# Ledger of designs, part 22: VH-VL binders against q9p5m9

Target 1, 257 residues: q9p5m9
Amino acid sequence: MAKVTGLPEFEDLHTKRKWMLNHMAAAFRMFGRNGYNEGTAGHVTVRDPIDENTFWINPLEVPFSLMKPSDLVHINSDGEIIGGSKMKYNTSGFAIHYEMHKVRPEVICVCHVHSIYGKAFSALGKPLDMLNTDCCVFYNNHGIYFDMDDVISMPEEGRRTAKGLADYKAVLVQNHGIMTVGTTVDEAAYLLSLMERSCQIQLLIDSATKVGERKHVHPTRAKAIRENADNPVGLYTAQQPNFLYEVACSNGELEII

## First folded at step 7 (VH-VL)

Design T07 (framework fv_dupilumab)
Fold by ESMFold2-Fast, scan of step 7:
Structure T07 (fold): chain C 257 residues (1-257), chain A 126 residues (1-126), chain B 112 residues (1-112)
Amino acid sequence: as target 1 above (257 residues)
Amino acid sequence: EVQLVESGGGLEQPGGSLRLSCAGSGFTFSNYAMTWVRQAPGKGLEWVSSISGSGGSTYYADSVKGRFTISRDNSKNTLYLQMNSLRAEDTAVYYCAKYGFSYTDWESGSYYFDYWGQGTTVTVSS
Amino acid sequence: DIVMTQSPLSLPVTPGEPASISCRSSQSLLHSSGYNYLDWYLQKSGQSPQLLIYLGSNRASGVPDRFSGSGSGTDFTLKISRVEAEDVGFYYCMQALQTPYTFGQGTKLEIK
């Protein structure tokens, strides 16, 4: 049983790495539990706390729901495996994620999944409407990347996605899915699940338009909700119930640091 | 049997215009990015311009940016290079080439030019 | 722009002997994906260029196993283990990491 507290501070960076890897594995288990997996697609990258020019990523063939900290692959900026698990990983996915980390040093974690409602909503090529209070975290705080055309290189794909993300917390990649960023694994993971649910809710509302008029959250209220809820510590805390649940379900494979 | 057949080269005066064409066959034209590479007499290769398979993304060398326009008509399997404000320095053999990598070729993971046309000669002089 | 430098520029070789061409880039071509975005092309006299090697070390379709590419980062080598008369021509390296794509000056391989 763990007591939920604010964002932890670590003086020992090896302990911080262990903490990050357990939260990273827990995020994958949450994604798998919620059906965000699609074959070998989807990846999460996390900037290492000891060597901030290196990154951790999921192996290609480990199921999200069975992810352990020991399965995670440690790579340098050139994509060479330097530690962790020696399993194969998605090199093209890392190329795309690396562009976000490169232009925004405060981005510690990048999450990307091919989830059902994220894929479905991304095909509409438009921003989320503010149709409930929870989705207002994304009010003027998510980008759109219109990937209607193929690109001539993976680095170019990454740069274009990073431009679509801008300074926001999330980007909807047309015909592809969702990508979120955070200053912690927990922040990025919470935002990803919130975006997926927001896409689902909007699609449900759009399908039911014959039974009533769509009522939008007033812009003043949406702005106030975003300003109150969109903070790194608050978003970290919001993910803790999910983290603790995955630890409880892990049969000792995840630990609270 | 991939084939690329170029046409449209010739003699033009400085400040003039030419339009090059490259007809592709033996592959699904719309699935592949295409490029123009030139070679001045007795000189090496110089990349000029590239276009994505759909035509939505275009790229240019600084020496031609603002003067040349790359385009394609996927219904005709044809690549174009519209060359405006021609300079003596544009005198070269212009090669059309097909990218090896496509959005459907995830195993290759590379951007390279696997097939090239025969080249068409552009001469810019007064 | 990335500058590509080849050495030697002229390479006379006796048939059956090995040949090596070096290519140096002004910045690393090793991308975060783990691939080196370097390709090698051969242009025979009066002919169009043809692809030999892509991503540093992968042979193109139909290229005999006499040809091999190696290297990483900024230093790359094209090696022909046993030169044949048909291998005569200009060899070019090209970086495909970023636009503008840039070629080396070319190496002329000729039979002694």
Scores: ipSAE 0.011, ipTM 0.560, lowest interface PAE 9.1, mean pLDDT 87

Design T08 (framework fv_dupilumab)
Fold by ESMFold2-Fast, scan of step 7:
Structure T08 (fold): chain C 257 residues (1-257), chain A 124 residues (1-124), chain B 112 residues (1-112)
Amino acid sequence: as target 1 above (257 residues)
Amino acid sequence: EVQLVESGGGLEQPGGSLRLSCAGSGFTFSNYAMTWVRQAPGKGLEWVSSISYSGGSTYYADSVKGRFTISRDNSKNTLYLQMNSLRAEDTAVYYCAKGYGFDRYEGTYYFDYWGQGTTVTVSS
Amino acid sequence: DIVMTQSPLSLPVTPGEPASISCRSSQSLLYSEWYNYLDWYLQKSGQSPQLLIYLGSNRASGVPDRFSGSGSGTDFTLKISRVEAEDVGFYYCMQALQTPYTFGQGTKLEIK
């Protein structure tokens, strides 16, 4: 079985940045392989470990499945490109993600995709039901951003999304998709794929033509599972099989640090 | 068929200790959460403590936390409540109740069977 | 803690007439859109409590069909369609959504 692991520790912040960018690129490859692409929509932002007021983001024109660390764009809080790739990125997406980073310093990574089941479930305007044990990390640990049909600026949309996210790990953005946050890239990426699967499972259960009662996880058990599962080391570790798979498939474009 | 039989109640002084037992029969004891509920003379029902099917999780009312310990021995089909540092306010009939969910892993939705109760009196 | 409030606390009823008891919770007991973690118990004089209704509206085994539970979220009702002499006792609602599990104050049903 796998050895018990903690979070990686780095004495050199440049090595930490390299580790971070490899995990960020791997997360995009996982999202692409799982079909979370929708045109140029979908963004991951990561707070830089050396300059904490600067961020890394994906370029507009690179497919998620082909993302490599050298494609990632380094920007300051004003959205100016200061390093990395010189490719164009989604400035509106950054404006929204920046609001989460700004109000919650512990949020290192913000993941957002327009995936099929996240979009579908977000149209219902309600929280996830706890219909399996794996989704219980989201029990009273995800919010909803209700779209008010307003035409507003992207920073204002970001502030409203941050309000919907509250102090939780995820938010369902009505008619739009899902967003997750983490203290590492791996945590946020794992939570995003888990949220997508949780949405899919609930929709499959609800779509059944056979009449029957849903069997849900008892609230007491859901609370206990969430309290155990909502931890940075455990969530980081849960993502490692995905990371290692993407490294193996990358033909040397991704590196284990 | 399902039976819950409490014992161990009695008269004790403030600061004393008592150990209640509840013997279960007619069901697979190890599959169900178990609970203690008490009722002071002339008063309503008050939940005291619950224990999961395996004994791995325990829950307590604030009024008894740190003084009472719930435990179970699944090999003997018996539930226990160790009551330490007894107070006059602990005077009540103590009922053993069997929890039920859709399966043993879902926790307690309701208490489907109750014992006859055992009386605890804390007085000088 | 979730507070459970019953009304009335005393309910004198003529045999054969209907009876209704209300229970309110300080927060919603609805989970997963259709499970209300609200149960009803009857305690007859000198006896242990017995389960009547579980999860809002389901009758327990052996409970006569004259008993029914209804409601959702924070407002619940226990109804007895035709009260019989054997129905005398204290009725308690209880929430099982979270610990501490909490009971209402109890409603004493008496025959007139």
Scores: ipSAE 0.000, ipTM 0.448, lowest interface PAE 16.0, mean pLDDT 88

Design T09 (framework fv_dupilumab)
Fold by ESMFold2-Fast, scan of step 7:
Structure T09 (fold): chain C 257 residues (1-257), chain A 121 residues (1-121), chain B 112 residues (1-112)
Amino acid sequence: as target 1 above (257 residues)
Amino acid sequence: EVQLVESGGGLEQPGGSLRLSCAGSGFTFSNYAMTWVRQAPGKGLEWVSSISGSGGSTYYADSVKGRFTISRDNSKNTLYLQMNSLRAEDTAVYYCAKYGFEYGDYYFDYWGQGTTVTVSS
Amino acid sequence: DIVMTQSPLSLPVTPGEPASISCRSSQSLLYSYEYTYLDWYLQKSGQSPQLLIYWGSNRASGVPDRFSGSGSGTDFTLKISRVEAEDVGFYYCMQALQTPYTFGQGTKLEIK
């Protein structure tokens, strides 16, 4: 149970759930619009505000770009469908996400996608370099998990992924993709898109510049930027332009609560 | 067609070491996780350790953590269990088994013959 | 750790009669409504264990159709519709939901 201030407040938890599901569906639409979709891969889990031991997840076969709140599946900690659309979902994905929720109660949302630049950068086996001010929210604030594609059970893979994530906001999963966490859907979704862009920018720089011609953000400045930018209210606010855009494009299928 | 053959068992004193081997054939060895399961005389089955197809991920029962090391050599289609600091409680038949599907399947579809480890003074 | 409990521990059966073995887990093994991470193994005297049923109800290759598995959540049953002499041995359930993987204590099926 995380405490946050300055975020939208709801006296009725059913209204809070409706707000959360609309932001969750909007996040998927943003991921789809930005090309973060790869077949049926990728999933988002969100801790329910009414029963904090239960979670919402995307159905397996609904396209990211067409995601509606009514498509989302409500499951308990055992993976049993207890509400929502009751469509089939990625049970392996839930196993992995559940381990993050289990060890970190403040993690309300976990986002994972098989995006182009996240996959590409994850193959390099190194942390993200601080090459612009926007990516500095990840300065000493992202982990790396190797051997993701060589697992013996999904719950155990989830425990290994949670270990790689540690206390950070993101993890690069080797040869697989990126994963981010947040105290709101918006925080996790914003961080995921920012990580993808950060990976893209570094790959572009690496392709264009010679060794020694890269200019890094000074560590002291990077630390100061991270300490300022890594806050729940700021990250929620940063995602709002994206949320509002998806609402505007949804043909009435998403609501501002 | 799938065959698993264990070797390396024997008699050892408490505090000693043994290395078990399991040679696999009839399947693409590197695509499957492998496991060691043991059975003490007159007792039931006890899972000991598992290793992913590439060897990158390893898992251990609490009773053997810090003493046993599971490993594999995919170029030789062979699974290993290095057993250090042996105790009388490690006395058992050790079975090698193959996971049922590629990458993360949760049952053991083929088992070897077993190799006997006796830890006694 | 998940504890697996089998009942009965000893099961004498007359040839041709049905037999049932129960297995209970200390927590739910249902991971989705499609898959239950509960497997059944048979170990004949002096032999290695062999897979009978995986994921609760799926019969392994080469296993006769008189064997069936059922159950979900925490309560599971292995049924043999007509017991034959070749079925004697120890039956073990195993949960594969999380490490450490744990086995039931075993059920000895023997012919009367």
Scores: ipSAE 0.000, ipTM 0.433, lowest interface PAE 14.8, mean pLDDT 87

Design T10 (framework fv_dupilumab)
Fold by ESMFold2-Fast, scan of step 7:
Structure T10 (fold): chain C 257 residues (1-257), chain A 123 residues (1-123), chain B 112 residues (1-112)
Amino acid sequence: as target 1 above (257 residues)
Amino acid sequence: EVQLVESGGGLEQPGGSLRLSCAGSGFTFSNYAMTWVRQAPGKGLEWVSSIYGSGGSTYYADSVKGRFTISRDNSKNTLYLQMNSLRAEDTAVYYCAKYGFYMEEGSYYFDYWGQGTTVTVSS
Amino acid sequence: DIVMTQSPLSLPVTPGEPASISCRSSQSLLHSDWYNYLDWYLQKSGQSPQLLIYLGSNRASGVPDRFSGSGSGTDFTLKISRVEAEDVGFYYCMQALQTPYTFGQGTKLEIK
């Protein structure tokens, strides 16, 4: 079988962890630069490469735009801090993210933000229309979690979110935000920023419905684009310009491993 | 490794008092609700009391309400059960147990249990 | 209070054969989130109870896949697909929908 290209390989899993944490911190810096912050809301969880039943998550009070690898918190499946910075983190957020990791072992990274356009679009209760070629990676490849009028625990919200995510790469969380998954940090981070832009573009088009007919990408073409674009190497590669930019802006706080 | 170790049990007369303790280790104590469940000799399990991780909300079985007080000291990773006005019917092994995950509303399940401590109430 | 009733109370089983335990609640345990707030615990002789199944059908960490929980509303079943000697003990269902949390009276599983 053909070897996967573009993805780095590591002889030592500790080096792989260091690579992963630098890309994770860079993803937060990109989210912060793009205005995806909402107080202490929003989290990224990443399955550890050495102990795959443990996870890395952001601390509660570090701004996305200032995130360093050394700020990240290493926790086990019970939410106990076992390494990293040992700062307080969002335990409710972990309970939700853990359910995605639990049911889909191939999901290495889960990204979730309460971004403006993601929140706005999520309130409409409908899937994305294929109105540009870039968003077609989400064609029949994103779910919707419909919020019910009941109070539920965070693990239960996580289970419902995982059901809404299904086998897809993204889920719109009604009245809440957006969530994406990937086999690398870069894949999930790229998909999250693309989903946010896709929500923004559709809201702009929906507001202009009386000045022109909505021209959709043909379903056959949308399917072909999704099948081409929805691949781990391509999605990882798509994020690299963003990663390199954040490294350049980090004043030595991020490393290329 | 999650461990729960109970202590404070013993023999007491009807109308007396006992204070049970449960020391937790291997998990972040303040993140989890805790409970006491008892078992009378040769009988089944009976839930007694629960307390949220913060200590802000407490719940009691009707049979112990007004007589027992559940509390916790998160700085010492310790759960307590103050038992007043003891009755012969309170004779049981008392188990400390940890709730699963993080509880906001109520409990789902008790994922780890201690060894139990025996309380005997007789004249 | 929600009353939990188990049957049978005594369950002799031949090793390798399947076993089923029933648990019935006096009120529906199905919440508006479509989950049933029912848990199963196993207590082996001289030991503390241990969690087996939570929220109707979820196996606890380390529990073999031969154990399964099913049912909805007021009628629940714990199944063991092939009973092994280490499965002997008392099985308890518990409702966690509301306080006071209540247990069934227990089912003693014994090897024939």
Scores: ipSAE 0.000, ipTM 0.386, lowest interface PAE 19.1, mean pLDDT 87

Design U01 (framework fv_mosunetuzumab)
Fold by ESMFold2-Fast, scan of step 7:
Structure U01 (fold): chain C 257 residues (1-257), chain A 121 residues (1-121), chain B 112 residues (1-112)
Amino acid sequence: as target 1 above (257 residues)
Amino acid sequence: EVQLVQSGAEVKKPGASVKVSCKASGYTFTNYYIHWVRQAPGQGLEWIGWINPNSGGTKYNEKFKGRATLTADTSTSTAYLELSSLRSEDTAVYYCARYGFYEGSYYFDYWGQGTLVTVSS
Amino acid sequence: DIVMTQSPDSLAVSLGERATINCKSSQSVLYSSDNENYLAWYQQKPGQPPKLLIYWASTRESGVPDRFSGSGSGTDFTLTISSLQAEDVAVYYCQQYYSTPTFGQGTKVEIK
């Protein structure tokens, strides 16, 4: 059995950047494999470890399932391309993601997708119910942004989304999708896929009331589960099976650092 | 070197339309919203609307809805304001201004030189 | 719609003296998540477009002289010119960017 350790440590920040970019590309491949694609929608931003006021983002024209580290675009806080690939990226998406990074320095990664169950559940305008133990990491640990009645600027939408996210790990953006944050790429990516599955499970339960009673996880138990599960090392570790699978399937385009 | 260069002065008759251009250079055109602001002689600044050149999305001040149309051509990095059914009260200097990123801030950091539109009867 | 109100409409200040301009917003422009005030100040000289002086209520734009300073939070803001110079004769505007941008009516600063 593989030995589980804490978060990877790097003495060389260039090595840390390489590690982050490989995990970022792997996260996109996982999203693509799980069908979290919707045209050119969906973005991941990662704060650079060397210059913490600069960010890495996906290009518009590369499919999630084919993402490799060399495709990623390095941009400054002004949205100008300063490194990585020189491909076009979603400037509106960056404007929204930047607001989360700006207000919370511990947020290294922001993940956002227009996935089926996240979109569907977001239309209900209510928080996720604690209907299974796995979703309890979100117990009083996710927000809602639901003021969608006007055409507002992307920076304004970003500010409102960041307000909805508050100090939590996730936000449901009404009629739009899900967004998660993490201290690592792996944490944010794992939380995103877990939120999508949690939305799916709740919608399935809500449609199947005739087969049994709707039973919630007791609030005391949900709180205890959240306190245990909401830790950076555990969430990072939970993503590793997905990371290793994507590396194995990458034909050498992803590497373990 | 960031620049917003606007088209030249226009003289129009009441009821006509005017189309003002704003050509951007020195930055990635799609990274910044272009806002339009007018200033009647001796008066303050009045916001007309914005366009997101990346998406084509727009927002208008209610006062100008139905008369103002904002467009952008990403191939030439040029934004346009078209104002129809002109009245004498539309006589003003029309500015384009960049609204976007700088140290995580969103305010008008660069302005065009202005286009004087005179509506004479 | 956030309404921005400046006071006074005009003021005359002797060279080397302090000029103070006030700006009030109809609702708070302080964003709790980043603890920033979404307020800017502009200078406009005759025949020129507005020039950005201050953003985030108190951050001076690069190249703007130290005599210009911004202060305030929430709904009440002040632009101060500590020692007025001849080149500072202009109209000054406050602007919020918390929501759809709106400007104050302007304050004309003249040498007395």
Scores: ipSAE 0.000, ipTM 0.421, lowest interface PAE 16.2, mean pLDDT 86

Design U02 (framework fv_mosunetuzumab)
Fold by ESMFold2-Fast, scan of step 7:
Structure U02 (fold): chain C 257 residues (1-257), chain A 122 residues (1-122), chain B 112 residues (1-112)
Amino acid sequence: as target 1 above (257 residues)
Amino acid sequence: EVQLVQSGAEVKKPGASVKVSCKASGYTFTNYYIHWVRQAPGQGLEWIGWINPNSGGTKYNEKFKGRATLTADTSTSTAYLELSSLRSEDTAVYYCARYGFNYEGSYYFDYWGQGTLVTVSS
Amino acid sequence: DIVMTQSPDSLAVSLGERATINCKSSQSVLYSDWNKNYLAWYQQKPGQPPKLLIYWASTRESGVPDRFSGSGSGTDFTLTISSLQAEDVAVYYCQQYYSTPTFGQGTKVEIK
């Protein structure tokens, strides 16, 4: 490549949709490959480029690692299936994700998975510490939602999660895990995997603190890294190695547009 | 596959206590509230309460406050209903059922235990 | 708590005929932002636990025959069995899940 590339641009919105669905399926394959799946839990929603009041979501019973663009379900704002594979999907998950899309039109993608270290770290009730340079994109730049202890409607749960997310692109949800958002699928997916690894690294360090000194990234350096790294084009680009790997492993089921 | 398997039938004297178990498998136990519902012979469904296995938090129907205790053991994925000061009117089939509280869960009771008959002799 | 009231208490219908069961909630179970009703229907046969038939007021659970349909919005809901079969003899319950779950008192469906 060697050339600096921005976000892909499309004259034809049907081509943009095809690009989006291929990247969405690839993100699921990456999540599955990394073990970010738990039964039927976890979902990704993506705002449709042709009708911005409609959304794409994963079907309930397709394994993340086998996800194809043709498996994805197209739904309207009422949750009715209007296209795609027409398989059953998680209506509860849509209700929650819809609240993020509704409040923030720039949010194209919402990712949520039940990953091991995100779940574990979310039980600690504290923000992520800056213990390596890669995680500094989250320095004072992620939300916390710590109140999940009552039966409430899923729209209310979604509203509370959206408040916890605030204006950020990532939120730790108590006893549940990680949710991320992005202006592209790739941005949201990259942030989710980065947050998961950041949680893992901190838990490993905290388990070993008795045998060494905990060394934090200096606040000034962390802030500088965040200001540089928290950009949609850079985050999209960071996900491309994962996308290309999943395309290579897909036996022709995924396409580069 | 998702299963809720309950303990066997119990026969108790008035004034005794009974403890019914509900063992969950095939899903993440902490993602779903477990509700307890009873049904007296020939009558409708009466909600007793729920437990959030994640927090241990509970809610009870006013009729059962002070007599019912809901607990859960996350290490064995088992929920329990203990009912004290049993009366003849407590003779019923007791069901556990899954309610999706967490984001990915179902809002409705999609899976039920097979039921546990509790008979209070009089 | 939201109170659920069903009508009629019992219903006798000939094989192949239409059965209609009504359910009323004491307050709206509609989330208006995207028009979703938090209402389910269950079937219970003697000696068995309740079985989910309908959720979101009108969505059939997988494996439930097409003759079962749900309709309504807000506070008034209907379960319809378009052509009653012998296996449909059961008690039917509505349930809301907008807040803490509550059930209707049940409607017994019998063959005439």
Scores: ipSAE 0.000, ipTM 0.395, lowest interface PAE 17.3, mean pLDDT 86

Design U03 (framework fv_mosunetuzumab)
Fold by ESMFold2-Fast, scan of step 7:
Structure U03 (fold): chain C 257 residues (1-257), chain A 123 residues (1-123), chain B 112 residues (1-112)
Amino acid sequence: as target 1 above (257 residues)
Amino acid sequence: EVQLVQSGAEVKKPGASVKVSCKASGYTFTNYYIHWVRQAPGQGLEWIGWINPNSGGTKYNEKFKGRATLTADTSTSTAYLELSSLRSEDTAVYYCARGYGFDEYGTYYFDYWGQGTLVTVSS
Amino acid sequence: DIVMTQSPDSLAVSLGERATINCKSSQSVLYSYDNENYLAWYQQKPGQPPKLLIYWASYRESGVPDRFSGSGSGTDFTLTISSLQAEDVAVYYCQQYYSTPTFGQGTKVEIK
């Protein structure tokens, strides 16, 4: 689905861009607040609403928790800076994100972080078990990218990550972290934090119980929950408490558009 | 402004361990990886590894795996290199350097360097 | 690992004359998405740490004199000092950062 319904509508695409950039900066602040930062690792890319073949990305040296819309870098498909803050950004990270945007036009936002529980769970090389109702949005709706036991080039990594993501909303990158996609910034950001919490919960359950003593959500129920929860409006709405909190804490640096 | 200040020269016997420190100032310590590079007298530069001070995550050159240990203390903005089972060929100046990176795979050039710590391994 | 090879190992240049140092990588360090070369150059004087001169093959670090310039692409790179000054006597190293960092063996620049 290239279009999203039931979301804020804008008469002017420049106003839509301003809305997107404020939500993008807020997502970084939420990631920072939740400890998803790992040095300069992790990025969010957002397809521009005015020129759909161009993208916004975070600068390399701005902390997630202090991200402002004015810090964001506008780049074309070749990675050249064409607007925004014009600060240095992660070119290899863009290569990976670009491959998702390139093959899936409906993907407006790609979020990737090296968060603690995502990294820990990714080392298991297994998909999430459906151990609570909230994680069921990921039921048969996330991929796994397996390490090849080899050093591969940066451009090739992007193509393989895109294949691992397939048509799903998330991918667990073995020994690396989490990546999510969305039709809005809010959708992708919400899914990222939900995946991180889902990984944490499963690791806690696994540490407390023996294999086979865990109570799973029945597959039929998990499928029904996913079919209901995996919708753009619902996922956007689920992120709004986080967005509003970050706006409230921003001392005027973030705006509600 | 940005400075990396290393501990003083060390003289060790073969088989001993050495721990070199690197104190950072003038920037947010957790925002940059610290790399370690050594240089034997009259020789070129050899990369040992990096540490991410935010997570404690590390990467090592295969040649040094099992002998080098990189750590960091965020409360003092100090990174450490510990090298064990010292041999005479480990005699070198050891540098810490701030990595300015462009990807998640730890590819970096080095914009600021410590002054170096001479480690001499001899009987 | 990408192997970096410099030439010459040493060179003597008269004050005010041009000095040229070459660096070759065992594989391309040109990245397709940003069309940039992941190549840096450093200057090291005796008893001092290396100092960054050039990054992205041709971008001069802040505070580095205009006489220093970098050029080249893919596997073949050059550092040029347009008019050698006395303070430029040093060993110069190239470094790739396309993958795990590796350095050239160094080129010693001396006054003739």
Scores: ipSAE 0.000, ipTM 0.391, lowest interface PAE 19.7, mean pLDDT 86

